# VHH binders against b5yem2: the designs that were tried, part 4

Target 1, 146 residues: b5yem2
Amino acid sequence: MFVGEYYHSLDEKGRLIIPNDFRQLLGETFYLTRGFERCLNIYTITDWNNFSQIISSFSPTDNLMRKLCRFWFSGSIQVTTDKLGRILIPSFLIEYAELSKEVVIIGAGKHIEIWAKEKWEEFNKEENILENMNEINSKVAELWKK
Short names: E, the ipSAE of ESMFold2; O, the ipSAE of OpenDDE; V2, 0.75 times the mean of E and O plus 0.25 times the DockQ between their complexes.

## First folded at step 1 (VHH)

Design b4 (framework vhh_lunsekimig_d3)
Fold by ESMFold2-Fast, scan of step 1:
Structure b4 (fold): chain B 146 residues (1-146), chain A 122 residues (1-122)
Amino acid sequence: as target 1 above (146 residues)
Amino acid sequence: EVQLVESGGGVVQPGGSLRLSCAASGFTFSDYALYWYRQAAGIERELIASITSGGSTNYVDSVKGRFTISRDNSENTMYLQMNSLRAEDTGLYYCAAEYGLDYYSESDYDYWGQGTLVTVSS
């Protein structure tokens, strides 16, 4: 599981150092994808394959699932860290996530997220999970009873 | 918009001194490892000195004890103080910058300067 919040800089060529703690779990090669909230996600090869199998199992005539498949697969690349522990983020993903020099790298359990610092700060101001705790507790209690 | 600009080159007699400067603009200087390369006629460009973002320095044997690399993050400038100059020190001197750690491959560098000429002759 990936945990923690790290503040780093994206260089002018689009290269970013991945935190050493995350690299220990990821290995050298992994997937970089579009996130669902204008961020980028990083998945292990295993987890990317697992999710990809699930979304590919839906009917090819389902318009919504075709849209999700295009978003997911066209927005995914396999990356390998260089000897410095850096990845190169291509322009189309930098543009998607609106990345600038200042980025935040977040451990989100089974995946990692990369956010523009300003976007991460905006998100935290608007999305207060403490307001949702009653609903969350209900879902957790139902899972516990199963 | 991002630039490295070298200055301070010139003609000097053997045994003389020169100070080269490399001024950076358009990026946060303190985040970068910085390098001096030189290229003489008919010789491949070679790394002669480096300084990490943390201030650790390294030199090629031919200049060790004669050249001193330093950085001034407040002025966004790196220096190379060159003492006891020899004819073999003649060449074009380039500065280069790389985000993060110290590396020796030209292909790993983020920015290069335009070069400044140093001539050591009688």
Scores: ipSAE 0.000, ipTM 0.121, lowest interface PAE 13.5, mean pLDDT 81

Design b5 (framework vhh_7xy4_2)
Fold by ESMFold2-Fast, scan of step 1:
Structure b5 (fold): chain B 146 residues (1-146), chain A 123 residues (1-123)
Amino acid sequence: as target 1 above (146 residues)
Amino acid sequence: QLQLVESGGGLVQPGGSLRLSCAASGFTFSDYAMAWVRQPHGKGLEYIATISGSGDSTYYSDSVKGRFTISRDNAKNTLYLQMNSLKPEDTAMYYCARDYDEYSSSWYGFDYKGQGTQVTVSS
């Protein structure tokens, strides 16, 4: 599981250090993708392959699943860290996530997220999870019944 | 807050020497490779020297090899640049810069730069 928040800078060439704690779990090679909230996601090869197999198993006539497949596959690249633990983020992903010099790298359990710092701060203001505790308690209680 | 404050610039004659200093604060200095970069009037940035967090590894641009020496004092959170045999071509704004990690980069990337100190070499 990936945990924590790390504050780093994207350099002028599009290179970003991946935190050492995350690299220990990822290894040197992994997938960088579009996130669903205008951030970037990082997945292990295993987790990327598992999800890719699932979405590829839907009917080729399913319009919604074709749109998801285009979004996922065209928005994914395999990256390898250099000797300093950095990856090169291509311009199309920088543009998608609106990345600037200041970025936040987030452990989100099974995946990692990369956010522009301003976007992450704004998202946290809107996603006040403490206001949802009654709904969360209900979902947890349903799980505990099992 | 992260802060880099350069000092030691000034006017010097060709063949002269200057020693630049950079006082760092707001981060663990020894965890980062540091660099000196310069920008002549109307030109782009040039990396001139880098040093690893431990001080064990250094890199110099060909334009300054043998004339400039980068060093650091981790106990004092200070980076230095000793400049000898100065030439008119060395005239530039000099910036202290922090790299991303303990190891210096051959790719000329940095995550933070100070406000600079002006070096002018003329008669």
Scores: ipSAE 0.000, ipTM 0.090, lowest interface PAE 15.8, mean pLDDT 83

Design b6 (framework vhh_8ghr_2)
Fold by ESMFold2-Fast, scan of step 1:
Structure b6 (fold): chain B 146 residues (1-146), chain A 125 residues (1-125)
Amino acid sequence: as target 1 above (146 residues)
Amino acid sequence: EVQLVESGGGLVQPGGSLRLSCAASGFTFDSSYAIGWVRRAPGKGEELVARISPSGDSTSYADSVKGRFTISADISKNTAYLQMNSLRVEDTAVYYCARGDYYDSSGYFDYFDYWGQGTLVTVSS
């Protein structure tokens, strides 16, 4: 599992250092994708393939799943770290996530997220998970019965 | 698209000379990129032997080659060179031309993003 928050800088060439603890779990090659909240996501090759197979298994006539497939596959690239542990983020993903010099790299369990610092701070001000504790407790209780 | 192609390697006697060339395509040397020569011998790690700044006015060398090797660039030909003199058996290695980034105005060279295929230099009798 990926955990923690790391504050780093995106350089003028679009290069970003990946935290060493994350690289130990990712290896040298992994997938960089569009996130679902205007961030970028990083997945291991295994997890990217698993999710890709699931969404590709839906009916070709399912309009919503076709939209998800376009979003996911056109928004994914395979990246390899350099000797200093950095990846090059292409301009179309920088634009999607509105990345600037200051970024936050977040461990989110099975995946990693890269946010523009100001967007991460804005998101946390708008979303208060503590207001959802009753719903969360209900979902957790269901799992305990299984 | 970006390619670096090395040439000039081969077999040479100790004390001899070789000139390696690195022809670049897909970018120009009149940019924020630097060019470096990195060598790797069997059973040894990588060694950055020489680098040249985008302006061509700043060079640096590993202590092992200082005074024997000279790096230069011809901007009009988009080609970098490594002139190797007084070659020693321990200079035997595959030599790679690599494009690096000078991040700031101090000329900090912090990584290589594109590499050539390498050219073998063998120094032996």
Scores: ipSAE 0.000, ipTM 0.092, lowest interface PAE 15.1, mean pLDDT 81

Design b7 (framework vhh_7pa5_2)
Fold by ESMFold2-Fast, scan of step 1:
Structure b7 (fold): chain B 146 residues (1-146), chain A 123 residues (1-123)
Amino acid sequence: as target 1 above (146 residues)
Amino acid sequence: QVQLVESGGGMVQPGGSLRLSCAASGFTFSSYEMSWVRRAPGKGPEWVSTISSSGSTISYADSVKGRFTISRDNAKNTLYLQMNSLKPEDTALYYCARDEWELLDYYYGMDVWGQGTQVTVSS
């Protein structure tokens, strides 16, 4: 599991250092994708492939699943870190996530998220998870089997 | 010409301290993030630490976290690495880099930054 919050800079060429802790879990090659919020996601090859197989298993007549397939597959690229731990983020993904020089790299369990720092701060102001604690406690209690 | 000159290395006993310096010239130092990278004998390069252009954002490799401190003085165009609680495993040539692309070019191409500064931790 990916954990923690890391602050770093996107350089003028679109390169970003991946935290050393995350690189040990990711290996050298992994997938960079559009996030479902205006952020980017990183998945291991295994997890990207697993999700891709699930999406591809839906009926081709399902309008919503066709839209998801186009979003997911057209918005995914395989990236390889150099020996020093940086990836190159292509301009179309920088534009999608509205990345600026300051970025936040978030461990979100099975995946990693990359946010423009300003957007991450805005999201956290709007997303008051503590207001949802009663519902969360109910869901957790159900999963934790007593 | 972009030039980075490392200094401050030396021999020290385990548990000792050293402070490395990197003097930058040929570019607007205050506009770039800076990194320290090291290379141990017989091993590939290992990223150590990065500091943002303003100095407000800092990251470290797990192997040095809590022991090393990166800092910069933009008025003096100088990058620093304070190394405390040194271990034999920290023995390496230490390089500073404006951009990991330049460091990558250095290791796969011509020597742009020079020889680095040698740190040896032994008893």
Scores: ipSAE 0.000, ipTM 0.104, lowest interface PAE 14.5, mean pLDDT 81

Design b8 (framework vhh_7uia_1; at its last look DockQ between E and O 0.08; V2 from the best seeds 0.00; counts 0 for: pae E 20.1 > 2, unsure alone 61.0 < 65, placed apart)
Fold by ESMFold2, look of step 2:
Structure b8 (fold): chain B 146 residues (1-146), chain A 122 residues (1-122)
Amino acid sequence: as target 1 above (146 residues)
Amino acid sequence: QLQLVETGGGLVKPGGSLRLSCVVSGFTFSDYYMAWVRQAPGKELEWVSSISGSGDSTYYEDSVKGRFTISTDNAKNTLYLQMSSLKPEDTAVYYCAKDYGDYVEWLPFDYWGQGTQVTVSS
């Protein structure tokens, strides 16, 4: 499981170090994708393949499912870390996540997320946390009744 | 099956210009960053410039900014380096490669070409 927060910088070339604790679980090669928020996601090859299989099984006649497939597959790239444990983030993903020099890399359970530091701080404002927890508690209570 | 072939080197006077070419085969050009690196006599490899396969993103080492221009021609799978205002310290063998980061750390799965000699002297 990927856990914790790590604060790093994007260098001049667009390279970003991946925390050693995460690399132990990822290996040297993995997938970098668009996140469903304005962030990037990292998946192991196995988990990316599993999720991709599910997404690709959706009917091509469903317009919304075609949009999901395009979003997922066109926004995914396989990357390999260099000797220093860095990946090169291509410009279209930097633009999508609006990354700047300061980034935060977080563990989100089965995947990793890369956020611009300012966006992560906005997501974690006290008022947003409380609202999120109220919605989550309500959802959990609903699921528990089943 | 992957091949990279550099051409365009030669002898040039300080302040002169050269255009290097690298013809690439064996992979889809637009899916990768491409790079030029160089090695001066008796020195380590030095990254010079990188470009996205689309041509939209370019990067340069500080000492060559404003003097060198990297570009691609996807129809010919060719990478270019236009060098101008050449200085004696630009003397090196120039190689092209698929760019995954620091050039030397990618050796097991990357290829670079045979190189083309650039000599800047009076």
Scores: ipSAE 0.000, ipTM 0.089, lowest interface PAE 20.1, mean pLDDT 79
Fold by OpenDDE, look of step 2:
Structure b8 (fold): chain B 146 residues (1-146), chain A 122 residues (1-122)
Amino acid sequence: as target 1 above (146 residues)
Amino acid sequence: QLQLVETGGGLVKPGGSLRLSCVVSGFTFSDYYMAWVRQAPGKELEWVSSISGSGDSTYYEDSVKGRFTISTDNAKNTLYLQMSSLKPEDTAVYYCAKDYGDYVEWLPFDYWGQGTQVTVSS
């Protein structure tokens, strides 16, 4: 599982260092995608394939699923780290997540998220998190009992 | 006004040696990472070696480690690649390249020269 929070800088060429702890789990090659929030996600090849299979299993007549398919696959690229542990983020993903120099890389369990620092700090306010946590705890409790 | 001029290429037999030079003008490479890249016939560009402008740090592609040596002469603003134990697979056009202030083993680089042909053949 990917855990933790890391602060890094995107350089002018769009290169970003992936935390060493994450790289050890990801392998040399993995997928970079649009997040469902205005962030980027990183998946292992295995997890990306699994999720992609699920998305692709829906009926092509389902309008919502067609949108999801377009969003997911057009926004996915396979990336590789260099010897310094950096990846090159393409401009369309940089723009999507509104990444600038300061970024936050977080472990989100089964995937990694890359956020613009300001956006992450706003998104991750304690008040906002706690508000949703009550509902989340209820859901988790139900699952735990099963 | 930036210029990179590669020289030193040629035809050599396997096991031979060549020394490539790259004269830099229009900027001081001591402030940057400099690199050699190559493109073999029908293949994509690949990174070969990099060096910090100060010369303190050197990096090599795995296939050339132990055989190639990158170096600089700051006084001459010249980058070098000493190639030894050359192999046919080293045949390529070799380019001197300027990196954008940091080491990278990917393409693209900021600025390239015209290249110099290296051919290794028996």
Scores: ipSAE 0.007, ipTM 0.250, lowest interface PAE 8.9, mean pLDDT 87
Fold by ESMFold2-Fast, scan of step 1:
Structure b8 (fold): chain B 146 residues (1-146), chain A 122 residues (1-122)
Amino acid sequence: as target 1 above (146 residues)
Amino acid sequence: QLQLVETGGGLVKPGGSLRLSCVVSGFTFSDYYMAWVRQAPGKELEWVSSISGSGDSTYYEDSVKGRFTISTDNAKNTLYLQMSSLKPEDTAVYYCAKDYGDYVEWLPFDYWGQGTQVTVSS
């Protein structure tokens, strides 16, 4: 699993170094996608394919699932790191996530997220996960008893 | 004909300082991003810092931010890396490199110098 927060700079050409600890799990080639909270997500090829097959299995007449498929597939690119561990983020993803020079790269378990630093700080001020601990404990207990 | 020559490495104790220099010949480096890259024994190449050709934009790996300063002297065609508060983890061969500008599919550094050894040990 991917863990931790890393603070990096996006250069003028849209290049970003991926932390070495994450590259050890990702390998050289992986998927970069739109995130669901105006961030970018990184998935291994295996995890991207698994999720892609699941969402593609829904009825083609399901309006919500068609919208999700368009968002997911049009918002995904396969990227390969150079010998220094950098990727090029295309302009449409930079615009989507409102990335500027300062970014935060976070491990979120099965995926990695890339946030504009200001947006990450703003998000954390507005969220208080600790207020939901009773509900979280209930959900975890249900999964543990599987 | 294009050549990058790094100097300024050496042996220092933890907490010490070194200034690395890279003399560029055969092109006007102000037209390109320039970078410092390092490689510790048995490890992969690690990007350290980059500077734009104008000198207006600088970028640093988190582990060196606040300790290292990248700069240029366009009159001397020279790239510098001022290193302070050195740690054993900074032990590596340091290379300067011209950043590749023209292709989006692969992002290699174009030209590499010979490197200069930095060893941080007691």
Scores: ipSAE 0.000, ipTM 0.299, lowest interface PAE 10.6, mean pLDDT 81
ESMFold2 (binder alone), look of step 2: mean pLDDT 76; pTM 0.774

Design b9 (framework vhh_brivekimig_d4)
Fold by ESMFold2-Fast, scan of step 1:
Structure b9 (fold): chain B 146 residues (1-146), chain A 125 residues (1-125)
Amino acid sequence: as target 1 above (146 residues)
Amino acid sequence: EVQLVESGGGVVQPGGSLRLSCAASGFTFDDYAMSWVRQAPGKGPEWVSSISGSGGSTLYADSVKGRFTISRDNSKNTLYLQMNSLRPEDTALYYCAKAYDFWSGYEDEYYFDYSSQGTLVTVSS
């Protein structure tokens, strides 16, 4: 599991250092994708393949699933870290996530997220999880009964 | 705050050796490439060597290749430069530098952040 919050800078050519702790779990090659909240996600090859196989298993005539497949597959690239631990983020993903010089890289369990620092700060102010603790506690209690 | 403290400089004769150290604090040392940069009297800064965050990859300026060895000990947050076969032209103030996580994109266009005092190396007979 990926954990923690790291503060880094995106260079003018779109290069970004990946935290060493994350690289130990990812290996040299992994997938970079559009996130669902206007961030970027990083997945191991295994997890990207698992999710890709699931969404590809739906009927080709399912309009919603075709839309998800276009979003996911056209928005995914395989990246390899260079000798200095950096990846190159293509301009279409930089534009999608509105990345600027300051970025936050966070461990979100099964995946990693890359956020523009300003967007991460705004997201956290708007979506205060602590206001949902009573509902969260109820969901966790259901899991503990199993 | 980011702090870099260089040590190990001194006066040596041509052909001699020195080992420079850089103690780093205020950032996650393992996540950053580190470099050595020098400034000789009357010259601008010259990049000397770089090492990846893991220590698995190294780069050297042609002027020092085969004579200098860059290394790091991530458990001690310390960067090293082993300098062998020193020449009078190696005389300079040596700085260690944290790579900006902003990177200008090529080995010869390497961006680094240094504002430390440096350590003086003098090679003279």
Scores: ipSAE 0.000, ipTM 0.237, lowest interface PAE 13.2, mean pLDDT 82

Design m1 (framework vhh_7pa5_2)
Fold by ESMFold2-Fast, scan of step 1:
Structure m1 (fold): chain B 146 residues (1-146), chain A 127 residues (1-127)
Amino acid sequence: as target 1 above (146 residues)
Amino acid sequence: QVQLVESGGGMVQPGGSLRLSCAASGFTFSSYAMSWVRRAPGKGPEWVSTISGSGGSTSYADSVKGRFTISRDNAKNTLYLQMNSLKPEDTALYYCAKLPLSSEEARQLARYFFDYWGQGTQVTVSS
């Protein structure tokens, strides 16, 4: 699982260093995608394929699932790290996530997220997971019985 | 340093009662949900009960529901488990555990929850 929070800089050419701990789990080649909160997500090849199979398994006549498929597949690219551990983020993904020089890379369990630092700070000021502790405790308790 | 120290175990007859305590230090106690977990001889760990940081919400394993009560005193940084109507199958080493959802950990958005274990306190229910 990907864990932790890393502060890095996006260079003028759109190159970003991926933390070494993450690269050990990702390997050299992985998927970069649009995130669902105006961030970018990174998935291993295996996890990207698994999720892609799920969303593509719905009826081609399902309007909502067609919209999700277009969002997911058109917003995904396969990237390979260079010898310095950097990836090149294309302009359309930089624009989507509103990335600037200061970037936060976070481990979110099965995937990695890349946020503009100011967007990450705003998101965390407005979201207080501690207010949901009663519900979280109930969900965790059920998993402990398993 | 995070420290959890359990106490209050002992030997009781079936139908008896015990109150376990867990003294917590090294973190902001009221900010974390706390759990009791037990391990019977030769068996794996079994979750027993959880309480929210505020103490406003509790949950229990089906095997102990109605007999055990979890509570906390945030002013004393102490977690409790009141055990009534004890049965031989309740015989186990009881551990205090925390669910580490600080503000910083919540910011990571990870699905992975770290669980921290205390030393344990032995409960034996026998005739």
Scores: ipSAE 0.000, ipTM 0.101, lowest interface PAE 16.9, mean pLDDT 79

Design m10 (framework vhh_7uia_1)
Fold by ESMFold2-Fast, scan of step 1:
Structure m10 (fold): chain B 146 residues (1-146), chain A 127 residues (1-127)
Amino acid sequence: as target 1 above (146 residues)
Amino acid sequence: QLQLVETGGGLVKPGGSLRLSCVVSGFTFSSYAMAWVRQAPGKELEWVSSISGSGGSTYYEDSVKGRFTISTDNAKNTLYLQMSSLKPEDTAVYYCAKLPLSSEEARQLARYFFDYWGQGTQVTVSS
């Protein structure tokens, strides 16, 4: 699992250092995608393939699933780290996530998220997870059948 | 309230067969697509197969095509995975999962798709 927050800078050429702890789990090559909250997501090849195979299994007549497929596949690229542990983020993904020089890289369990620092700070002000503890406990109990 | 219970796993020799079952409750079974996913020791979750809510459309991972068959019995609220010609590489814990179908649900659950609801059933293929 990916864990923690890392503060880094996006350089003028669109290159970003991926934390060493994350690279140990990702390997050299992985997928960079649009996130569902105007951030970017990073998935291992295995997790990206698993989700991709499932969403592509839906009926071609399902209008929303076609939209999800276009969003997911057109918004995904395979990236490889250079010798310094950096990836190149293309301009269309920088624009999508509104990335500036200051970024935050977040371990979110199964995936990694890349946020503009200001967007991440705004998100944390609005998200009060402690107010949802009763519902969270119910969801965890469902998974473990407690 | 949503419950998925997998059974049918066990130890089998290469070339053997097993039938996995997943009993579901807490939702209208025929309204949702269902999937089987597996996790081998030290590996990540791998999608194996899915079936539409109507049962009319089935999909398989390339390595299991022709060997595995997914099916449903709506009267029993049960999802099945019939596995034949089993290989050592099929050794894993197998989980059943509910997939999103409605436009509202698909949008809400897309980011959590990697999650599953069952406790799994162990399949071990060894000579």
Scores: ipSAE 0.000, ipTM 0.116, lowest interface PAE 17.3, mean pLDDT 78

Design m11 (framework vhh_lunsekimig_d3)
Fold by ESMFold2-Fast, scan of step 1:
Structure m11 (fold): chain B 146 residues (1-146), chain A 124 residues (1-124)
Amino acid sequence: as target 1 above (146 residues)
Amino acid sequence: EVQLVESGGGVVQPGGSLRLSCAASGFTFSSYALYWYRQAAGIERELIASISSGGSTNYVDSVKGRFTISRDNSENTMYLQMNSLRAEDTGLYYCATPLDSEEVRQLYRSFDYWGQGTLVTVSS
């Protein structure tokens, strides 16, 4: 599981150091994708393949699933770290996530997220998970019963 | 076959202007980001400007405010308008595109296709 928050800089060429703790779990090659909240996601090859197979299994006549497939596949790239542990983020993903020099790299369990620092701070001001505790407790209780 | 052809280079005096063109074929032009790179003598090739499929632009600090990248999807052509040219802008200019379909990425990884280049000389 990926855990923690790391503050790093995107350089002028679009290169970003991936935290050493994350690289130990990812290996040298992995997938970089659009995230669902205007961030970027990093997945292991295995997890990217598993999700890709799932979304590709829906009916080709399902409009919503076709849109998700286009978003996911056109927005994914396989990346490899260099000798210094950096990846190159292509401009279309930098633009999608509105990345600037200051970025936050967070462990989100099964995947990693890369956020512009200002966007991450804004998101956390607006999202109050404590307001959802009743629904969270209900979901956890159902899982605990089984 | 992906092909990129640069044109518009030439000799110009400091403070002058040039417009470079990159004519593309062999791929769905409107779907891809496009880049201008510059190669000066003895210096590594550097990315100077980019334009996304959606039209968002980025520039290296040395050209920001002086150069404008644009695209015409109906003509499959990308442009670089270069104003207030300096001696330091002298170099060979290349256009490039990643070949960015999932099928091609899985088979070949992400390709950068380079054009032949067009020479810009800024001298008095």
Scores: ipSAE 0.000, ipTM 0.083, lowest interface PAE 20.9, mean pLDDT 79

Design m12 (framework vhh_7pa5_2)
Fold by ESMFold2-Fast, scan of step 1:
Structure m12 (fold): chain B 146 residues (1-146), chain A 127 residues (1-127)
Amino acid sequence: as target 1 above (146 residues)
Amino acid sequence: QVQLVESGGGMVQPGGSLRLSCAASGFTFSDYYMSWVRRAPGKGPEWVSTISGSGGSTSYADSVKGRFTISRDNAKNTLYLQMNSLKPEDTALYYCARYSPLSEEARSLERQFFDYWGQGTQVTVSS
């Protein structure tokens, strides 16, 4: 599982240091994708393949699933860390996630997210999970009993 | 003085197999990802496969996935590409390349990914 928040800088060439704790779990090669919010996601090769197979299993005539497939596959690249632990983020993904110098790298369980710091702070204010804690506690308790 | 020397190319019939080797020198081989890149006549370079420094992670182009296997022997400073079920479309010069995605002076994406290349070894798939 990926956990925690890390504050880093994206350089002018699009290079970003991946936290050492995350690199140990990712290995050296992994997928960088568009996030479903205006962020980027990082997946292990295994998890990227698992999700890719699921979305590709829908009917080729399913319009919504074809749109998801185009979004997912055209927005995914395989990246490799250098010996300093850095990756190169291409301009089209920087533009998608509106990344600037200050970024936040977040462990989100099975995947990692890369956010512009300003966007992450705005998102946390708008998506106040604490207002839903009673419902969340009920859902967790049901699964935990089993 | 980085040197990469490919070998193992040749002529083979469709459905055949070849094993390419790349002898590396002048750097700490196990510190670097290594890649195979090919160039077919009249086409630009196409990335084929990459392997991590430890050999624990590998990746492949869709066109070769399931047919080619990349591997390395860090004790011998050697990179390999096992090519099975070869097709006429696999005909190309195959280059061993040192993966360095962060070369600050590179002006193109391809050059940002690879800082050193070998001379190439020719693979021809024909009847």
Scores: ipSAE 0.000, ipTM 0.098, lowest interface PAE 20.0, mean pLDDT 81

